# Designs tried in a protein design chat: VHH binders against o75319. Part 27

Target 1, 181 residues: o75319
Amino acid sequence: GNHIPERWKDYLPVGQRMPGTRFIAFKVPLQKSFEKKLAPEECFSPLDLFNKIREQNEELGLIIDLTYTQRYYKPEDLPETVPYLKIFTVGHQVPDDETIFKFKHAVNGFLKENKDNDKLIGVHCTHGLNRTGYLICRYLIDVEGVRPDDAIELFNRCRGHCLERQNYIEDLQNGPIRKNW
Short names: E, the ipSAE of ESMFold2; O, the ipSAE of OpenDDE; V2, 0.75 times the mean of E and O plus 0.25 times the DockQ between their complexes.

## First folded at step 20 (VHH; framework vhh_4orz_3)

Design x1 (at its last look DockQ between E and O 0.52; V2 from the best seeds 0.00; counts 0 for: pae O 2.2 > 2)
Fold by ESMFold2, look of step 20:
Structure x1 (fold): chain B 181 residues (1-181), chain A 120 residues (1-120)
Amino acid sequence: as target 1 above (181 residues)
Amino acid sequence: EVQLVESGGGLVQAGGSLRLFCAASGFTFSDYDMAWLRQAPGKRREWVALIWSGGDTDYADSVKDRFTISRDNAKNTVSLQMNSLKPEDTAIYFCAVYWDSDQAWSFDHWGQGTQVTVSS
């Protein structure tokens, strides 16, 4: 069968819009086949994602999936035809420069194409925390000039959980500004 | 009971080609990400190729452009086409299930592996 990702139940499904940005972070939605292992209140499907975003009076304009897997749901299972981008991002390692570039390119492209609306970029990895938080913060630091500690605090507050991986936190705080390709 | 059974190994000359096969049973194969690992004598086991459940692939730098991983969900098989083989490709090759993890590279394997020996 389909294993529920370790500790996935421990995380809030969807965060809040990060003020002053177009980002919202969430944990990976799980397709129907996972639900036999979940209580009803534990379920968080692709449909549940869109319902929760709507409940916040927001709308997704892009989903960036950072998981290094295709097990959790298929883009075709999304309830709406929303743009979907997969960026295979290795967990446990600080994302490499190519991954960071792909993320920045996608965000910049979205902002250009969506300057006349208020749609959000939804970003997730497995838990919507470490890889997700790293790349969002890396964007804010490198592109928007946000101080590392301010980016991390904003992400943590809006996600509702703090970044956990020390190597990511140290790279954000003390690492070089990452160059584009 | 979960099984992964590797086959197709053997002795080949440098520059040659070989195709490995892995037969899977005991789980819903199409739901899982699969990998080939290898372990040379005295060295740590390393992954060489990944194929995700949706069909996308990735490769270790050392084998990129020489190896091709593929899967057949109807037959529950994963294969590894190895071209332009080098002596450093000599190893026991294992089929594995890959798990995306925030902690480490995570693989489960159950088979004996299949020996590939590349002579110079």
Scores: ipSAE 0.639, ipTM 0.853, lowest interface PAE 1.4, mean pLDDT 91
Fold by OpenDDE, look of step 20:
Structure x1 (fold): chain B 181 residues (1-181), chain A 120 residues (1-120)
Amino acid sequence: as target 1 above (181 residues)
Amino acid sequence: EVQLVESGGGLVQAGGSLRLFCAASGFTFSDYDMAWLRQAPGKRREWVALIWSGGDTDYADSVKDRFTISRDNAKNTVSLQMNSLKPEDTAIYFCAVYWDSDQAWSFDHWGQGTQVTVSS
């Protein structure tokens, strides 16, 4: 059967919209095949994701999937109206410049195309925390000019969990700004 | 039951080439990421190569540009082409199913392995 990611159950399924941004972070939704290994209250499917977003009176306009696998759910499990972008992102390392650029480019493209609405950019990795938090914060710092500590605090508060990886935090706080082009 | 059966190992001279094969069964092969691992005597099992269900690949630094992982979803097989082999490549090679997206070392299933010996 399908293996539930380690510690996946420990994290809130969906965070809150980050004020002043279009970002919302969540843990990876799991397709139906994983439900056999989960209690009903632990289940978090693509459908559940959208339900929870609606409960917050929000709407997803884009999903950026940063997981390092494709086995958790299929793009076909998502509504056709919500574009899906996969950016394979290694879990141990600070994302490379190419990954950062891909993320920024996707976000900027979305914002350019969605000026007339308030739809959210949903970002997730496995836990929706470290990789997710880093790239969101990296964007806020590099593109929006937000102070690193402010970006990190904002993300942590909204996600309901704090970034855990020191290499990510250190890079955000003291690392170089990455090119936006 | 998940089964992974490795083959293709053997003795090869340094600089030589070898191709490993893995036959998988007991799960929807095309939905899962597959990997090759290896374990040398007295050393920890290490990640060698990964191929995602989508076909993208990744490699350990030690084998990058020398090894190539590929898969055939129609046949439920994954292969490892090993070129420019070195004595330090000597190990038992395992075919594995990659489960954890956060760590390259988290595998739930692997086969019995196939011995690869590279002589100097």
Scores: ipSAE 0.102, ipTM 0.529, lowest interface PAE 2.2, mean pLDDT 92
ESMFold2 (binder alone), look of step 20: mean pLDDT 80; pTM 0.805

Design x2 (at its last look DockQ between E and O 0.54; V2 from the best seeds 0.00; counts 0 for: pae O 4.2 > 2)
Fold by ESMFold2, look of step 20:
Structure x2 (fold): chain B 181 residues (1-181), chain A 120 residues (1-120)
Amino acid sequence: as target 1 above (181 residues)
Amino acid sequence: EVQLVESGGGLVQAGGSLRLFCAASGFTFSDYDMAWLRQAPGKRREWVALIWSGGDTDYADSVKDRFTISRDNAKNTVSLQMNSLKPEDTAIYFCAVYWDSDHAWSFDHWGQGTQVTVSS
């Protein structure tokens, strides 16, 4: 059987659009096989994701999956019209420069291709918090010039949960600007 | 009731090759991420190769381009082709289930392991 990821139930499924950006963060949606151990109000499938985004009057134009696994859903479970990008990102550790570069490259490519619409980049890891928050904030700091504390506050508020891993927070606040371009 | 059984280890000269096999039972193999780990005497167990349920792979830097992990979902097996072996590769090699975690590397259901010894 499929086991629910540890503490996955403790997190809000989908955050709010981050103002002034094209980002929205969420926890990993789970395919139907995971629902046997979930109460109806706990379910969050790929379909539920798109329904919740639509309820916010938003539309996804790209999903970036940061999980270091392929167990939770298949890209084929997503609408054909929404590009999907997998960036295998090790949890627990500050993402390496190659991972940060892949994320920045994907975001920059999306913004170029979608300059004439308002579609969002959906980003998730397992809980949509630590790896997701780090890479979104890293982008805002390095590429958009946002102050670290402002990026973190914006992410936390819009996600509905605060970044938890101190090594990520410390790297964002006090670590070097990453130059990948 | 999950069981993993490793085989294929042995003694080999530096520069040689070995292929390790892991037979899996007691779970829906195709839905799980799998790994090979190794443990040299007096050292911590370390992962060397991962293969995700969708078929993508990753490798520790020390074995990249020399080792190849593969899986056969019809036979419920995972394999490790080890080429250009070095004395530093000497270890007991274990097959395991891998779990993505925000807290640490997470592996379960190690087999008994298979000894690989690389002589100089």
Scores: ipSAE 0.636, ipTM 0.853, lowest interface PAE 1.3, mean pLDDT 92
Fold by OpenDDE, look of step 20:
Structure x2 (fold): chain B 181 residues (1-181), chain A 120 residues (1-120)
Amino acid sequence: as target 1 above (181 residues)
Amino acid sequence: EVQLVESGGGLVQAGGSLRLFCAASGFTFSDYDMAWLRQAPGKRREWVALIWSGGDTDYADSVKDRFTISRDNAKNTVSLQMNSLKPEDTAIYFCAVYWDSDHAWSFDHWGQGTQVTVSS
């Protein structure tokens, strides 16, 4: 059957919009087949994601999926009006330059095409924390010129959980700026 | 019930090749990421190769460019072509169903394994 990701239940389903940005982070929604292994209050489906976003008076304009699998949910589970982008990202190492570039390119493309609205870029990995936080922070640091500690603090506060991986934090704080093209 | 049955192991001389097979049943095979793991004597189990449900692949550094993982969704099988085998490749090889984690590779099921022995 469908195994629930380790510690998935421990994390808030959806964070808050990061002020001054179009980013919102969340943990991976799980398709219906996972519900058999969850209490009703633990369930977090693609539909639930959108409901929770609406409850925040926000709207998703793009979903970036950073998980290293395809079995949690399918793009077909999402509304057709919301683009879905998969960027396979290994969960325990700093994303490589190609991954970082892909992420930046996607974000920049979205912002270019969505200047006339305030729709959000939803980003998630399994827990919506480490990979998600790193790439969002990497973008803020490299593209927006945000101080690393400020980016990390902002993400942590808005996600409701702190980045856990020291290698990610160290790279954000002391690592080189990555190319934006 | 999920079943994974490995086969194809054996004794091979260094530099030789083997092809492992895994027959899967009890789940929607095409929806799952599949992996090969191995465990050498006295060592921890480690992942060797991954093939996503979408067909993309990844490999441990130790086997990269030597091993090739593939799947046949019509037959519910996963294969591991192992070339240029080394004595350090000696281990029990397991077929596993993979799921993602922010911290480490996680697998919810694996078979009994098949022994691969590479002699120097």
Scores: ipSAE 0.021, ipTM 0.388, lowest interface PAE 4.2, mean pLDDT 90
ESMFold2 (binder alone), look of step 20: mean pLDDT 81; pTM 0.809

Design x3 (at its last look DockQ between E and O 0.17; V2 from the best seeds 0.00; counts 0 for: pae E 2.3 > 2, placed apart)
Fold by OpenDDE, look of step 20:
Structure x3 (fold): chain B 181 residues (1-181), chain A 120 residues (1-120)
Amino acid sequence: as target 1 above (181 residues)
Amino acid sequence: EVQLVESGGGLVQAGGSLRLFCAASGFTFSDYDMAWLRQAPGKRREWVALIWSGGDTDYADSVKDRFTISRDNAKNTVSLQMNSLKPEDTAIYFCAVYWDSDMAWSFDHWGQGTQVTVSS
């Protein structure tokens, strides 16, 4: 079915660019079939995503979708000019090393190919918070050498919501560094 | 098509027990986390119990130590043993499947529910 994810309405659709990075986090956009279950002001479609990004005077260069389903929207709903990458990421548990590596590899690849622009890496899960925040912070910590608390604070501030999963926070703060290759 | 069919609800006196059942179909049952939700009149739907595909369980504080969730992967069923029932447990109880969620107790599919009424 087309049930709206629980608490999806409670989160800001799109965060702000994380200063010093190319990351922006947002909640999952929902395809048109979900609109019948939403008030107009609650709607957040793939089109709305791009509109909101433009309103911030930014441009998406890549979308990384961390949701563990494909029911929310189709890649075809996105502009052809913006690459879409699906990384199936299980909720509630710390992403495994393979998932982390996939994310890092995607980000690094994008950065390598987009040195001549300032396009953003849009990352989302269902709520664009916990999985999204973990992987972004994991990247900042492991690859960029950012202090864990600084990474978490930066993400929380920019997303407009704080990471809520204690296991994610604990892993970021005290967990081992994951291999970057 | 994903189907979840709840059963086992009814009227029970405070302090009594009920066992709810959920029959699931339309997906690889053993691969997914299952949960029970409930919605009381005039209140928002709330999470009650979760059983992970690996067998671990979690409970809302309000039902902890009173309710027990279990699953039978061979039969594609989820059960909720409810003991020491209270009037505040009165609600429609829903069986739910975890497809994708960034937040705990966020579910995409649930059944029609089964009414549980606990009288004082």
Scores: ipSAE 0.251, ipTM 0.645, lowest interface PAE 1.7, mean pLDDT 92
Fold by ESMFold2, look of step 20:
Structure x3 (fold): chain B 181 residues (1-181), chain A 120 residues (1-120)
Amino acid sequence: as target 1 above (181 residues)
Amino acid sequence: EVQLVESGGGLVQAGGSLRLFCAASGFTFSDYDMAWLRQAPGKRREWVALIWSGGDTDYADSVKDRFTISRDNAKNTVSLQMNSLKPEDTAIYFCAVYWDSDMAWSFDHWGQGTQVTVSS
């Protein structure tokens, strides 16, 4: 069977663009096989993702998938015109330096390639909150020089849900600046 | 009813090789991430290798470069090739379904496992 991720229904599908950045966060879209266990209003497919982004007058230029699994949808379910990057990110610990580096490298590469458009980087984990919020905030703090509390507030407001894991919040607030570019 | 049945264990000298097999039934195997776990005498069960539904893999540091996990979605099987075996690899090995989470990894297993004993 297709087991719906725990608490997945409790989260807004897609957040809002984070002002002054190229980021938008969302929860993991679920492939068709999951819909048998969902009410119509609960569905959030890869197609639904793109429709919701379009409704915000935005366009995705990259999807970064942070889940430590391949079961929720296949990259083939996405339009071929949108690059997809998988960064297997362990969910029970603060992401390690290699993971942070991969994320920063992907973001910096995107910004260079897309300097002449307004396309967004879509970032998700399972709920689009903890792993997603951590790495977006880590980028804003380390690369853009944003104050930790301001990065967290901006993410929470635009996602529509607050970061939940205290070890992530504490690392963002009190941990070392990572120089992984 | 979900079932995972392990086989292929045995007694091997240090430096030797074994190949473990896991037969899965009762679920859509190709949609699931799979793992091998092991439990040595007097120790907690630990994960050894993961293979995601898309075919990518990960390994515990203690077995990296010696063990290879693979899957055959047509046969509903997961395999673990174990090379350069050491006495500390002695354990009961279990096949499991792996679940990602923000809190801790979760593994569901149903079999009795297969014993691997490595003598020096």
Scores: ipSAE 0.448, ipTM 0.762, lowest interface PAE 2.3, mean pLDDT 91
ESMFold2 (binder alone), look of step 20: mean pLDDT 80; pTM 0.804

Design x4 (at its last look DockQ between E and O 0.67; V2 from the best seeds 0.00; counts 0 for: pae O 3.4 > 2)
Fold by ESMFold2, look of step 20:
Structure x4 (fold): chain B 181 residues (1-181), chain A 120 residues (1-120)
Amino acid sequence: as target 1 above (181 residues)
Amino acid sequence: EVQLVESGGGLVQAGGSLRLFCAASGFTFSDYDMAWLRQAPGKRREWVALIWSGGDTDYADSVKDRFTISRDNAKNTVSLQMNSLKPEDTAIYFCAVYWDSDESWSFDHWGQGTQVTVSS
């Protein structure tokens, strides 16, 4: 349908590659049916996503969609050469351990299979910020041993917007280290 | 004009089964995530089952493995198959559109609902 997500226009479409990682974050691309309510300069389609990644001299090797919906675009709107993974992640609470495990498992699997290239893992939720930032930072903290404040600073800088949800920030800073398996 | 019309409710013995139906009109049904909600007397309305536009589903813990949500995009309908019914399933059941939100669970419904009464 044509219902634009709240505040979606306020966020940069695509961030920058996070140095020292294989991650890039972006807001949800919107299929053509949403464009009726958008000015041309506001549009950000699946095709626009790939054009912007190419402009950064990067290539996506996996897209992880964290939205708790299937309305924004269909996987068939993506190039068939790019694997797509859906992890239904509820948007108003800290992701549960099952969701965190699925994310870590997907990232670790990608890194193993793509050790001989430099393709990126694209991660998005609706705005590419809170759920996306939380799970990327949780991975960096738990798996890569990055200090919480350093992970958050790196994500914020490369996304171009700061994490907003205080419960996510507190969990990253003060919550337990999650088991990697 | 958006309409969601629920039907199929009734009186059933505990352990029995019932199938609810929701007829949708006034929007492009296949583009939307759908849900069944319920509200027992004096209680807060709660979601029980979700079916996303792509066909994947989720269930509240209280009904998991007993209820099955399905959709027919050709007929613009959502169904809820309810098995192994318990007296605590007694409620008015509503069909709704689900909206993903960073703030809270978000549902829109327009119908009067359909009463399900499970006697012990």
Scores: ipSAE 0.635, ipTM 0.852, lowest interface PAE 1.4, mean pLDDT 92
Fold by OpenDDE, look of step 20:
Structure x4 (fold): chain B 181 residues (1-181), chain A 120 residues (1-120)
Amino acid sequence: as target 1 above (181 residues)
Amino acid sequence: EVQLVESGGGLVQAGGSLRLFCAASGFTFSDYDMAWLRQAPGKRREWVALIWSGGDTDYADSVKDRFTISRDNAKNTVSLQMNSLKPEDTAIYFCAVYWDSDESWSFDHWGQGTQVTVSS
C-alpha cells in the first residue's frame, strides 16, 4: 500500500496566513488510500485542507505542490476552482535557479491575476516546511525585499515549525539573490 | 508481497547500449513512482532515473541524455535504456519504488539487482 511519508504526522497540517503576504503553508494532504494507515484524527485529505482553510476564514486561490512525487493526491481531488501547479522540487538540496524562477513566476502570475481578491497561495512539500519555507522566503527576500531573518522568522512563526535544513537557512541568509526574470 | 525483479544487465563495451528491465508485483504498480538506482563497488547507492506514476521522468546529471526510463503499466514493468555507456556506469542496478521526502530520496522494495559492467 501507500507509504506514509516519514515524520509526516509530526507536523501541523496547516499553518497560518503569513501576515502581509498571500502565502499559507501546509503539509501534503493525502488521498483516501492513505487513510487505512492513519488514525482518524491523523487524516489530512485534500478535503480536510480546504475545511481547515475555511476555518481560518481564508480561501485558497492557488496550490503550489513542491513534492517530488505524484502519489500523495491527484489534482482531480481538488476543487476545479482552485488552480494546481506542480513544481517538482528535490528535497534536502537548495532549489536550483530554474525552480526558484518557476516559483516566483507562478506567484507573480497569481498576484497579477488576483488583485481583486484576497485568496491565498497555498504552498506545500511533504512536510510543508523546508522546501516550502525556502521558496516562500526566497520569494520574500528576492522579490519583496524582506530581510532574510525576518522572512525566516515570519515563516517559522506562521507555519508553527521552524526550518530545519541548515543549507536552506544559510542560503537564505547569505546566498546570492536570484534573478526574477 | 512486493517483489521487484531486475534483469538485462551484462558486459558491454564503452559506447555501447544496454536495456534493463524490472518486473513488479504485489502492489498497484500504476499508482507508484518507480526509480532505478545503482551502486558501484565501494560507493554509495545513488539515484539514476525516476518515472512518476503520471509518466514524467527525471535523471541524475551523470546519465542525463544517455539514459531513458520508461514504464508499462499494463505489464507492471519499468525499463532503463542505457546508451553511450561509460566505465563509470559500472554498477549493480536496482529497481525501486520511490516516494518523496523533504530530506532525502526514499526508496523501497528493490530486488537483487542486475550487474552492469562497462569495459573501456
Scores: ipSAE 0.028, ipTM 0.431, lowest interface PAE 3.4, mean pLDDT 90
ESMFold2 (binder alone), look of step 20: mean pLDDT 81; pTM 0.809

Design x5 (at its last look DockQ between E and O 0.54; V2 from the best seeds 0.00; counts 0 for: pae E 2.4 > 2)
Fold by ESMFold2, look of step 20:
Structure x5 (fold): chain B 181 residues (1-181), chain A 121 residues (1-121)
Amino acid sequence: as target 1 above (181 residues)
Amino acid sequence: EVQLVESGGGLVQAGGSLRLFCAASGFTFSDYDMAWLRQAPGKRREWVALIWSGGDTDYADSVKDRFTISRDNAKNTVSLQMNSLKPEDTAIYFCAVYWDSDYGPWSFDHWGQGTQVTVSS
């Protein structure tokens, strides 16, 4: 239930749009039941997410939820007009090829369906950092041909926090190109 | 206080079936991800099946296609249907609250007392 995720308070709620891409990253929004353990300024609900996106003059067209749990909020807490996709992604280890494929497939499908607008893909895990950063960078490297260090730098700057897990960073920099796109 | 009470264990012939139940109390059951674990004699406890609060499931490779985890939020219960049982499935089975982690292995809290399952050859 109401247990705040470890270190969740330490991260900025929402990043900035990554220039040249359709991505924006954020930490997991928390449903109202979690707010009993939070100061008002610490709250970040599904509604708060959409308000913050609007403040940036942006619009979400898809939310990809990478958490390996269903505890944090319910999809029905989101506007019905915004598609929601759950990709169960195990934390602390490099996502497997099937997970990477699902992510690439979802992004490619979104880009095709939304080629005539400028809506964003919102991506989150628990903290919006490690799993989120890995899959966004993996997409940019494998599908868009971005150099690994450039993808990582772009993500870190726009998220407002650096990728932390060494195994993810090493896989992005030195691991094989994935052909899941 | 969180309480988990397992039941339904017993002796069963290889190839047979058995259904385990876990009654949960002391927390808002529908908000929690739940798991079944097992511990065979002389072995470490191992994860068997997960059911997330939203109803999706996952299974260890060793039991996939033979075991089915389910939950009843109205009754605050988790169950494990075990089919095609093998002697290797002999263990004490535990119900647990499951917690994912970005920074370490999964954790399991508020463990029940366990229920013995013995599969004869």
Scores: ipSAE 0.458, ipTM 0.763, lowest interface PAE 2.4, mean pLDDT 90
Fold by OpenDDE, look of step 20:
Structure x5 (fold): chain B 181 residues (1-181), chain A 121 residues (1-121)
Amino acid sequence: as target 1 above (181 residues)
Amino acid sequence: EVQLVESGGGLVQAGGSLRLFCAASGFTFSDYDMAWLRQAPGKRREWVALIWSGGDTDYADSVKDRFTISRDNAKNTVSLQMNSLKPEDTAIYFCAVYWDSDYGPWSFDHWGQGTQVTVSS
């Protein structure tokens, strides 16, 4: 069968918009083939994602998928009007400079092209927490000049879960600034 | 029951080429990421190539630009084209399926019996 990611059920499906930013984090939505293994209330599909975003009176303008797989859902499951970007990101380790750059470049490109609206950048990994939180915080720190602890606190508060990986936290707090170009 | 059956191995001279095949059964093949692993004598098993369910690919640095992984979802097969083979490529090659993890190419859940690839100098 289609295996549910470990601990996936333990995390809130969708966080809140991060105030002062265009970011919103969520756990990976799962395509229909996973529903057989889930209780109805546990289901979180691409459609559910958009419904939940709408409930927050928000709109997604971009989805950045950081998972290191393609089995969870297909880009075709998303509205055609919402760009989808895949950045294969290895878990449990601090993303490399190339990954960080790709993320920053995508975000900056989106912001440049979407100055006339308030659409959100949806970011997710498996749980929408560690890889997601790191890269969002890394962006806020490196590009927006946010204090690391403030970035982490903001993300944790809005996601409804705290970054778990000490290596990510340590790198954000004490690691070097990464190049923005 | 999940089955992965590798074939196509053999003896080849350095610089030569081989094409490995894997026949998969017992699961919805198109929904899962597939990989090739290898284990040389006295060494740990290592991942060689990965092909995601969406068709994108990734390779170990040691085989990049020499090996090509591909899949045929209609036939439930995965292939590994190995070019410019080196003696250090000598190993048992395994076809593997990736069930649960999306964290990296190091934790595959099932693999076959393998096929021997020997590259002579």
Scores: ipSAE 0.758, ipTM 0.878, lowest interface PAE 0.7, mean pLDDT 94
ESMFold2 (binder alone), look of step 20: mean pLDDT 80; pTM 0.802

